# VH-VL binders against Interferon-induced very large GTPase 1 (GVINP1), part 31

Target 1, 242 residues: Interferon-induced very large GTPase 1 (GVINP1), of Homo sapiens (Human) (q7z2y8r1479to1720)
Amino acid sequence: DKRLFVLSILGLQSSGKSTVLNALFGLQFTVSAGKCTQGAYMQLLKVEETFTEELGFDFVLAVDTEGLRAPEHSNKSKDRDNELVTFVIGLANLTLINIFGENPSEMQDILQIVVQAFLRMKQVKIFPSCLFVHQNVGEATATDQTMDGRRRLEQKLDEMAAIAAEQEQCLDVTCFSDVIRFDVNTHVYYFAHLWDGNPPMAPPNPRYSHNVQQLKSRILMTATQESRGNIMKISDVKSRVQ
Below, E stands for the ipSAE of ESMFold2; O stands for the ipSAE of OpenDDE; V2 stands for 0.75 times the mean of E and O plus 0.25 times the DockQ between their complexes.

## First folded at step 13 (VH-VL; framework fv_telazorlimab)

Design f5 (from e7 with heavy chain S105A, light chain S92D; at its last look DockQ between E and O 0.58; V2 from the best seeds 0.00; counts 0 for: pae E 5.8 > 2)
Fold by OpenDDE, look of step 13:
Parts: sequence; structure tokens; C-alpha cells
Structure f5 (fold): chain C 242 residues (1-242), chain A 121 residues (1-121), chain B 106 residues (1-106)
Amino acid sequence: as target 1 above (242 residues)
Amino acid sequence: QVTLKESGPALVKPTQTLTLTCSFSGFSLSTSGVGVGWIRQPPGKALEWIAHIYWDDDKYYNTALKTRLTISKDTSKNQVVLTMTNMDPVDTATYYCARDEYWGAYAFDIWGQGTLVTVSS
Amino acid sequence: EIVLTQSPATLSLSPGERATLSCRASQSVSYLAWYQQKPGQAPRPWIYYASKRATGIPARFSGSGSGTDYTLTISSLEPEDFAVYYCQQYSDYPLTFGQGTKVEIK
């Protein structure tokens, strides 16, 4: 019975979820423009034997999910989105919350549903981790924007946590950090644009590669920490899904 | 303070087209998650959802009325417009516009006062 | 579409009595709201997310339920509570309302 670390990603449709997963692990999720991931796609990655002892797990299960508010659906469904988010967060040890764009207003689109899902997990004594990935951040204003962005994100998350707490009758929750272990300074990653210029002739942006490595390092660190406490077995996956 | 107000003709002849405008203040349809819906209520009858539009210009229509309906927004004017073609006396109702947020737990949280539209020859 | 059926159509009670209103959905929904409407007025949000009172709504009102069965309860009717109550699902499009329950004075 092999040890498993489950990594999932959530985000709006066309936010670049598959792209970041591919970059992290050399995966082959579909990233075509205009196409939407349907449902959830999973890839099982074998950890090299030389690292299994250090990391504490044998496999990584990467879960790429359908984008929220997918336009391909004839009817927008809050229930569908809620189910998807709850499923993905519940299944994973770590969930990447993917945000695309420079507009702060767009960063907050799915925060409520995400926070609510985490709160629900807490209620059933499931304690997953999360990291935020903010993609396509410009270079020129990166520092100031990131600081302000972090502040705004934290504020919004706290607001959503308060609302969710009221809804779920969790009186002990007043901020997002009460829902899950979270630090806006260490759990939010900003990514440069994938390309240095305009495709198709633009070369890959070295900064993007650097950002990917930073995130990857964080993911592995988190995975190692999680494996020390409550490691999932492959045989437990079915039970976890239910 | 968030407010919505419906405006349009009080009287429409059969087969004519109804155009209603929802003017709102205190919020913007440029804000992610924000939507505006139209609901109607015939005199003494139940509420019926008609159409909905979101910040991203995503639109939804009542299935039975879809062929007759067009909803649009002018974000700069804080207005949503509903057009309904081929009006019939059965379409006589008070028409409401109301705000919702997709990512919120709320349904229609703020309503206009409604405007009565009578279809008669 | 999701059909919401409210019962009873009319509920005749006296002030101080307990009122129980039912809303049944043709399929499972997660987002259900209740509205109160008085004659000549627009509907007012009353309960959202099945059990959460809107701002300013008295504690005598409570919403409960899950899946297909939902209930609005008034523990002790006040004179101002006599109105029509509508349930609405906003889980999926098309959005749909119940036919309403009229709470009237006996």
C-alpha cells in the first residue's frame, strides 16, 4: 500500500490552471485556448525512490479540475460549482487556488465558495492546506501590487470566513486563519507571464520558470509536512472520495 | 445605499414589444459576481423569473419566454434593459428588477418597487 | 426546471400560534430562499441559504431543511407576519419560485 500526496487546483475557466500544473511537474494536461477541462483529470506521478524517504510519500496525484463558471455549460449552476470545489478540496492534501489577471477585483471571485468549502472540511475534521497562485502579474508594479494585493486578499478572505462561519454556525471562526492554517505572506505566490512578449514568437519568460520553482519547493515542503502527520494511502482514496 | 428602479410603458398593445429599463445605484455591474434579474408577477399570482444578466455579460432566460426575450446592460449608465416581443394580455404583470451576487449566499437581496405593465387593446 | 411546491396554499391562524410552511423541490437544491410579500409591495428577502435570516428579520422566524424538503417556521405569529411567503431556488437555472403560501388571520 503506497503513500499518496494529493495536489489539486481550482480556479475560474481559462485562468491557466492546467498550464501551471504542467509547468510544475511536466504533465500533459490540456491547455488549449478556448477549451475547457471537463470534470476532473488526474495524473499519478511516481516519486523517485531516492526521494521517497525524504518526502514521506511514494506518489503524487495531481488533479486538474474544470474551471468554475465554465461557459460551455448551458446553465450556470451554483450547486455544480460548490460540489466541484468541495470535492476537490476534500480530496486533496493541498489545493492550489489559481487566480488570473492583474485586477484585484478578479482575485476575489471564488473566495467565498472556497472558504466555505474549507470550513465544511474543518467541521468533518479534514484539514487540507491551500496555496494561492496569482498568475500574469506585471513586472513593473510587482512589489507594490503584491503588497497591496496581499492585504486585500487577506481582508477579503477574513470577510468571507466571517460570513461562512455564520452560515455554518461556527462561532469560533472569525478570520480565514481560523478555518485553515494560512499566512498571506507565505501562502500566496505571484507568477509572471508565461511568455516574454507576445506569442507565438515570444520566448518563455525566465521569471515564470523561477516562479514555478518557488511554488514547487513550497508544495514539496507542504507535502513533507503533511506526510509526517496523516499520510494518505492509495487504498484510502476511494474512502476519501466518498 | 443600493437602489433599483424599473421604468417603461404602463400600457402595451398586443403584439407590440415591451422595453423595460432597470436603473440602479449603489453598485456596479462591473463588479465580479454582480447580477441583475427580472421577475414578474401577474395580479394575484405567483412570482416568475424572466431573465438574468451578470457582470461578464452572461445571460439567462426563462425557457418558456426565451424566444421573446433580450436582456442587455449598460455598465456606464448603471442600467439593464429587458425587451420582450409579441406581448399578450397574459403578460400583464408587475415587473421587478432585483440584484443578486453569484458567489454570495444571498438570492435577490434588493428589489425595485416594480412597474405595472398592462397589455390591452 | 426545478419545480417548487409550497404547502399549504393558505394557512389560517391566530396571533400567537405557530406557523409551519413547507417548500418541496422536484430535485435536490442547496440554495433556497424565502420571501415575504405584502399587498402592494415588492417581495422582501426573508430567509436565504435555507436557514439564514435576512437583516432585520425577527428571531421568531426560522428556516430549515435540506435536499428537497424545506420549512419556514414562525414560532409565534405577530400581526405583521400575515402575508404571502414564497420560496425560491437559486441553485440552478432557470430560477424558480414556489406558488406561495398565504398566511392569513383566522
Scores: ipSAE 0.286, ipTM 0.751, lowest interface PAE 1.8, mean pLDDT 89
Fold by ESMFold2, look of step 13:
Structure f5 (fold): chain C 242 residues (1-242), chain A 121 residues (1-121), chain B 106 residues (1-106)
Amino acid sequence: as target 1 above (242 residues)
Amino acid sequence: QVTLKESGPALVKPTQTLTLTCSFSGFSLSTSGVGVGWIRQPPGKALEWIAHIYWDDDKYYNTALKTRLTISKDTSKNQVVLTMTNMDPVDTATYYCARDEYWGAYAFDIWGQGTLVTVSS
Amino acid sequence: EIVLTQSPATLSLSPGERATLSCRASQSVSYLAWYQQKPGQAPRPWIYYASKRATGIPARFSGSGSGTDYTLTISSLEPEDFAVYYCQQYSDYPLTFGQGTKVEIK
């Protein structure tokens, strides 16, 4: 009778996904040779009993991809990478989209893949939530540009949704909010660098810890909203994953 | 804005080693997803992909040519170098370098003008 | 290795006619592109991701298909459209091109 909330994190290789998950939930992530070719690592988190009735679930399954490509085991394949993204998004109740740094090309590339995957989920009536995590941005970028950066991201997402709608022949999609429930002001989180300077001389950045707590609170709130009608029991998730 | 240019010898003798350089500007091979490929076209014949290198130093070769090919990059110079050993008259072709972006939806989006390499006995 | 077979080898048509070019893959791919090439020039990107026109390509060109069967259609040939067209898959390595279809004036 235990309920499970599935959380996944996606990003391109070298996007710091394991660092965010470890900071957020204290998870340990290991790479298996067999799992590297499939790109998924899963960890089960127990929810404290004092919160289970309020939240509506007992466990969180964190699903992390090593990256969209297993470095040691296969040639690059666009079809395989797209299939992995679609699978990971379809498995999860909430997906964290991890973007590392301020690289415009990296942001554009990940947005293309993600928007197409969410549009495909909409077409099969699977409605996962997403949050965007923009990691390793400078403090000035995180505080001085949040309004402008959010507007730019929203515009790019809407552009990608329109492009994907043409490619998937979806006549009713014109913006990203048509694809999934999305509000750029509450679904995008900006993170400062983990260290305030260069290791080993740098101390941990206190803004990073604060950003983690804000994200953690949002994840739990989203999970509560998801639990009202579609959270799964552990037996159902095991069948779905297998 | 974005350009690629092939350079190397116009004429090589059979059995010699061909070295071609792709010099580019307007982008960096240090950018995630960026790659440069080599494509050749014998006179009057079809295009043939021959080699590729990506920002992460992954390298790919045409199966039939792989034992004769070596590709490398110098990111600081914005150059990719292709070496092909044991040249034969059938290797006479125009050689192109071209850019792709792996994470995007595009194929080779920018091509060099090509350089004709003639292998004559 | 994924083999791309283009047909026909040559299309002889007049301006204003519809041209249909076929590209068949030996196994399923999702990433397929088309290039136009004129004599003495490098290939030009034309269609990417099977159906998306590259920047500046006229609307009379359309790409379609999925899996193993792909088509490039020119709805009404213009004088500048007579060229060789190549398909190319970029899903898996080694990358491969088709043999080309020459669209020529009758």
Scores: ipSAE 0.104, ipTM 0.618, lowest interface PAE 5.8, mean pLDDT 75
ESMFold2 (binder alone), look of step 13: mean pLDDT 92; pTM 0.940

Design f6 (from e7 with heavy chain H52Y; at its last look DockQ between E and O 0.07; V2 from the best seeds 0.00; counts 0 for: pae E 15.2 > 2, placed apart)
Fold by OpenDDE, look of step 13:
Structure f6 (fold): chain C 242 residues (1-242), chain A 121 residues (1-121), chain B 106 residues (1-106)
Amino acid sequence: as target 1 above (242 residues)
Amino acid sequence: QVTLKESGPALVKPTQTLTLTCSFSGFSLSTSGVGVGWIRQPPGKALEWIAYIYWDDDKYYNTALKTRLTISKDTSKNQVVLTMTNMDPVDTATYYCARDEYWGSYAFDIWGQGTLVTVSS
Amino acid sequence: EIVLTQSPATLSLSPGERATLSCRASQSVSYLAWYQQKPGQAPRPWIYYASKRATGIPARFSGSGSGTDYTLTISSLEPEDFAVYYCQQYSSYPLTFGQGTKVEIK
């Protein structure tokens, strides 16, 4: 019975979720624009034996998900998204919430679903971790945008937490940090553009590479910390899914 | 080892549609930063870029040929397909597919051997 | 589109001589590559990012330039260096190639 760390990613359709996973771990999830990815795709990554003791797990289960749809879709689609998000968050030790761009409406919809899912997990005494990845942050105003972005994100998360709390009749929840351990300063990663400039064959942006490494380090740190407490076994995955 | 190979008809009649397939190995179009392009070369003439597709399905076309071109990928099959409609004798050329790899030269670093396509009645 | 003009069209030289190939862009480009092509073969990447040699390319080859003017130099021609050389810009779409310079034996 092998030890698992489960990493999942959520985000809107065509937001670059698979790209992030691929960049982080050299994975080969299908990256495509449009409605190509349906459901959840999982890859089992074996940890090298030299690292298993240090990390505390034998495998990483990476979970790529279909893109979440915009609110303009059918109610059935929305329900499916909610189920998917709940499932993925419930399954994972750590969930990456991928945000691409700054469309307020789209962001709000995703955040609402995510916060609701985390609140449900809390109610059943599941305490997963999450990290936000905000991609495509401009370089020119990166510092200012990052600060403002963090404030805005925190505010939105708090708003969604309040809404979710009302829906779930959780009177003790007033902000997002009441739902899950969260610090906007340490749990949000801003990614630069993938490419240095706008040429079609431009080299990768060194800053992007750096961002990826930072995120990866954070993920591994989180994984190590969690493994010291309660490590998931492969046999436990089935039980957790049920 | 990275390899690309072009396949398709060697002969096409005028006004017909050309479909070329680039089959590759040693890399995946699921990998970030990877792309595949098509380049053609008429006999004894210069190289001409035709189309390009990225791992994320972003596509670019030669401006003059855009209305006639469709590029697509099947990541599961490690294939890129180029379709060109309304072929004319002037489109007679060796057609190449080539890779742009994320960690490579950031130009077309690996090329297929090319396939000669002759447009003739 | 960015037009790349290579000069000369043909360069006739003897082994051991220095070869200088020019590529001029109609507007400033940030990314330029050079390819070598021999008869009956596919182009081979030679120089990328204006000055970086591709894997396996001999040190006698060097690329230089910026803006609109780029140069490929062969310090001392070897028999295997006689070929057609193409420059290509990848700064913007559409991607464009030069018309090529043929380096031939005198």
Scores: ipSAE 0.008, ipTM 0.524, lowest interface PAE 9.0, mean pLDDT 87
Fold by ESMFold2, look of step 13:
Structure f6 (fold): chain C 242 residues (1-242), chain A 121 residues (1-121), chain B 106 residues (1-106)
Amino acid sequence: as target 1 above (242 residues)
Amino acid sequence: QVTLKESGPALVKPTQTLTLTCSFSGFSLSTSGVGVGWIRQPPGKALEWIAYIYWDDDKYYNTALKTRLTISKDTSKNQVVLTMTNMDPVDTATYYCARDEYWGSYAFDIWGQGTLVTVSS
Amino acid sequence: EIVLTQSPATLSLSPGERATLSCRASQSVSYLAWYQQKPGQAPRPWIYYASKRATGIPARFSGSGSGTDYTLTISSLEPEDFAVYYCQQYSSYPLTFGQGTKVEIK
């Protein structure tokens, strides 16, 4: 009876009970206690009734992978992360890929895992939406290098898609746009200090509030498009996670 | 347009109970992250925070005054009520209500005009 | 609770002079605001996040500091700047204000 939009948040950073949605939509949701299942932290957010008709859904399920960090240097941690990411992406209507700071090794690892998971979704004809959020870069970096940063990210994603396609023998995939709908200019968001202060969910720096509003608008637009097509009921989500 | 207005008695006698109402418009306490607080200022003196109440009915009080205070809200009427017992002449002050944006940039972004309460026998 | 101590209590200056107002916290805070208040008026939000001016606040006002030491600077005083300024922390309960610094015309 209630409509649910499923938002997944993937990254090498986990803050436990903090949620991106409270930082982005704090005036539109009532937050329930989170639940951790299968290595994924899940939190149900109720949309305030005054916005339900505008948004086209009644609840948001935020799914966060708290165990995406490898506990040791073995190759087994990469296989576990691939399985978890595939599960989380398969559950979600929209996936946010969270890249924290300038850590080249962690950034490449998460991109490789993400591209592999989306390729597997394409093989079963599931085409989820994706946004990239690059946090805690310097304000000068966010201003001066966004075009170059977008170009580098797109190139890296295309390289990972080609490698994954060869590994899976998917001959019709040569770039990341063959895997999912992606536009580097509208699907990548840069923030310097989105989650700073005490507590961690404190509001963002005002200079970047426009970019936060743009991310919020993209999330809501995706949810509106999904509500007109395939927004699921709460009972359907329970079946998927059990 | 967001506004807040304080109402209540201008004069109370020592030991009486003060009840102040904050009536507001342009926002709702049903909205996540929104709250209303009370601040007082004795004539010619500094500001002192008293209490606030949030959309989820979470409440906080100034420690020195806590045993004398009750704050409540009526979301359907857009009102917040402050009750302070056992009034004393030292409680003579202008009482302000103000909006708290729990997720916003300020603790108190919009203030009422204030109402002077005089405690005298 | 966190005590905010403002200094000086009174700052007597002429228009065109630079004003420096200090606010010291008894322990580290993450969120500090400044308010301006003129006689007979409610306080007005002025600076938030220690250094960010509210909309419409002139560039001659700047806030700085972190941890326990915070400063409000008025680079060149205008006649409308003579008022009382309060700092306020909103990092932990109970919320607290400094006692104020009165900036008055000499």
Scores: ipSAE 0.000, ipTM 0.399, lowest interface PAE 15.2, mean pLDDT 72
ESMFold2 (binder alone), look of step 13: mean pLDDT 91; pTM 0.930

Design f7 (from e7 with heavy chain S32R, light chain S92D; at its last look DockQ between E and O 0.03; V2 from the best seeds 0.00; counts 0 for: pae E 18.0 > 2, placed apart)
Fold by ESMFold2, look of step 13:
Structure f7 (fold): chain C 242 residues (1-242), chain A 121 residues (1-121), chain B 106 residues (1-106)
Amino acid sequence: as target 1 above (242 residues)
Amino acid sequence: QVTLKESGPALVKPTQTLTLTCSFSGFSLSTRGVGVGWIRQPPGKALEWIAHIYWDDDKYYNTALKTRLTISKDTSKNQVVLTMTNMDPVDTATYYCARDEYWGSYAFDIWGQGTLVTVSS
Amino acid sequence: EIVLTQSPATLSLSPGERATLSCRASQSVSYLAWYQQKPGQAPRPWIYYASKRATGIPARFSGSGSGTDYTLTISSLEPEDFAVYYCQQYSDYPLTFGQGTKVEIK
């Protein structure tokens, strides 16, 4: 009877996402062949035996939303993206939202869909966790010059939450922290573009290593907190995605 | 319809300070996510980005030119102003201003027609 | 600073021929655009996000590539396509342009 933690990864680029857990963990995950189902690419990662009792799960399912693009890409892409994002967020214990560089302009429509999906989860009393990951923010990760980026992201999320609250007739929502548990200082992570390939054999600098360890610890903390309440059997997930 | 127009002196003497104004219509710099950038092109040569300002007054400068540049905005007048000190003949170029929709898919989606600035004694 | 190197500098072709323009970045980038510029005019947005055509750009233009190597392809040149094409990265400041590829009539 094996327990599964579901980690969803939303973003515009799907390359490299399937190996993100291997880059974050010191564990030797065995990466199973992925399968694309309903526009979501899924990979199963097996947790090493020495960690399963501590973590409370045996496998991690990484769910990647293949093909998420700006509406200009397809006449029906808005409806397709909305349903896919809602499915992925509803399935996941934790959702990582990828934002590329300082100019995440293509993500604006997707961020609106994501905020709306989280608001809908709040309305049914489901409290999913999320983390924001900025990739390719320059090579000066150790300087931590991303405070301006955090402020801009928080402002944008708050605006989208207020708009979504009006659309959904939610009287008690005025900012994004009203929608889900969110702290811009602990739920937003910044990385150089090093995740597009194999994980580095040695850390390129101390700030990169620290940021990787912070994200890893947050993911494991979320997984541990969810181990009894939200973790499901592999057979249940297989039925839903086949 | 969105338009931008550059204005300023056509001739500047070496060591003088150049002031260029970008006047625009059809959009506002109070709109979240909007910015205006400056790009120059010496005659017959490649484009060079030089400065940027965003709706929230965040500013960026080309590294080689940063000590000589100041960018500012006047949202009520729909204007962005670029000042470049200590002009030199190598600064002779057509100067463009362009709109940047930071959350859009383009880096510079709408350009002015440009203004030629010649630096000569 | 991210340097973009375009090749060839000049591409001399006849109408109806296929043109292939290269843009190589000194380090990996995530956001790349292409602009077309004709003499006496401002650059015009052409391709964004490496592969997506700006509004009104003919289907004969296609962009491809990722990381450090990017390509603009014109499947069959029309008379109006003879111009200079610039690539531009918008992944990190300072924003940088390639030096241009001039597509001219042979």
Scores: ipSAE 0.000, ipTM 0.409, lowest interface PAE 18.0, mean pLDDT 72
Fold by OpenDDE, look of step 13:
Structure f7 (fold): chain C 242 residues (1-242), chain A 121 residues (1-121), chain B 106 residues (1-106)
Amino acid sequence: as target 1 above (242 residues)
Amino acid sequence: QVTLKESGPALVKPTQTLTLTCSFSGFSLSTRGVGVGWIRQPPGKALEWIAHIYWDDDKYYNTALKTRLTISKDTSKNQVVLTMTNMDPVDTATYYCARDEYWGSYAFDIWGQGTLVTVSS
Amino acid sequence: EIVLTQSPATLSLSPGERATLSCRASQSVSYLAWYQQKPGQAPRPWIYYASKRATGIPARFSGSGSGTDYTLTISSLEPEDFAVYYCQQYSDYPLTFGQGTKVEIK
């Protein structure tokens, strides 16, 4: 019975979810522009034996999910999205919320269902972690845009938390940080473009690689912390899914 | 400012086809998450959803009316068109088009004024 | 389809009184809206996502509920509040409306 850390990713279709997972762990999820991930795909990654003691787990279960409400998606069922998000968040120790694009509106698209899902988990005494990954951020939009982005994200999350709290009759929740441990300054990662220029001739952007390493380090730190308290066993996965 | 306006015939004969156009401004059906729906209301009765179309041309229809309905969009003209065949007096109603922002308002946030369609011989 | 049942059909009250409107769904829904409609006018969005007031809606209005049971409350009725209120689910297609509750002056 091996120790398991479950990492999941959520985001809109074609937001680069599979790409970031592949970059983080050398995974083989489909990243083709014309293809959509259907449902949830899982890959089990074995931790090298030299690191198992330090990290406190033996395997990483990476969960790639179907993109939510993209132009190419013909299903507009909101309940389906809620179910998927709830399932993925409930299953994982850490969920990456992936956002693509510099448009502030893109950042807020799935926040409502995400916040609702976390609140539901809190009600059943499940306390997962989350990190936001904002991809395709231009270099020129530097520090000021990111600060404004963080502020807007926090405000929207708090708004959604208040609404969700009212709906679920959780009077003790007034902001998103009441739902889960969250700091907009430390739980949001901004990624540069994957390519330096226009594909297919553009070289990889070294900044993207650096961003991936930073995120990976954070994920592993989070995983290590989680393993010290409540480590999931492979045998527990079935129970968690139910 | 976002506005929607319904246009079409005020009178339709039984068995004829109704064509309604929703012209809108202040937003685009090219925007992700944006949709337009049709809702009707018989005089003195409740609201009934008819059809819906999204930015990606995904379409949804009232189950009972599906065989009679066609919804389409012309993004360049900012128009949505609803066609309903084999009209009957029971289809007499005020017809509304309304905007749906899937990621914004999450429901019909802006409505047209509605157009009364009477089906009579 | 998801059937929404509103109750009561008619609510007769005086200004200043508290109004409680119910909307029950035949199955659990996550997304519920309320609309206000006055005679000769198009419906106006009133409450989104069960409890979010639309822009410009007075604080005396509140929405609550989850699952199959939802409520619209008016803490103290004003003369302009007398209208028909419809609930609508937008969790899944087909989209459906309740039959409406008429709030009328006693």
Scores: ipSAE 0.299, ipTM 0.767, lowest interface PAE 2.4, mean pLDDT 89
ESMFold2 (binder alone), look of step 13: mean pLDDT 92; pTM 0.938

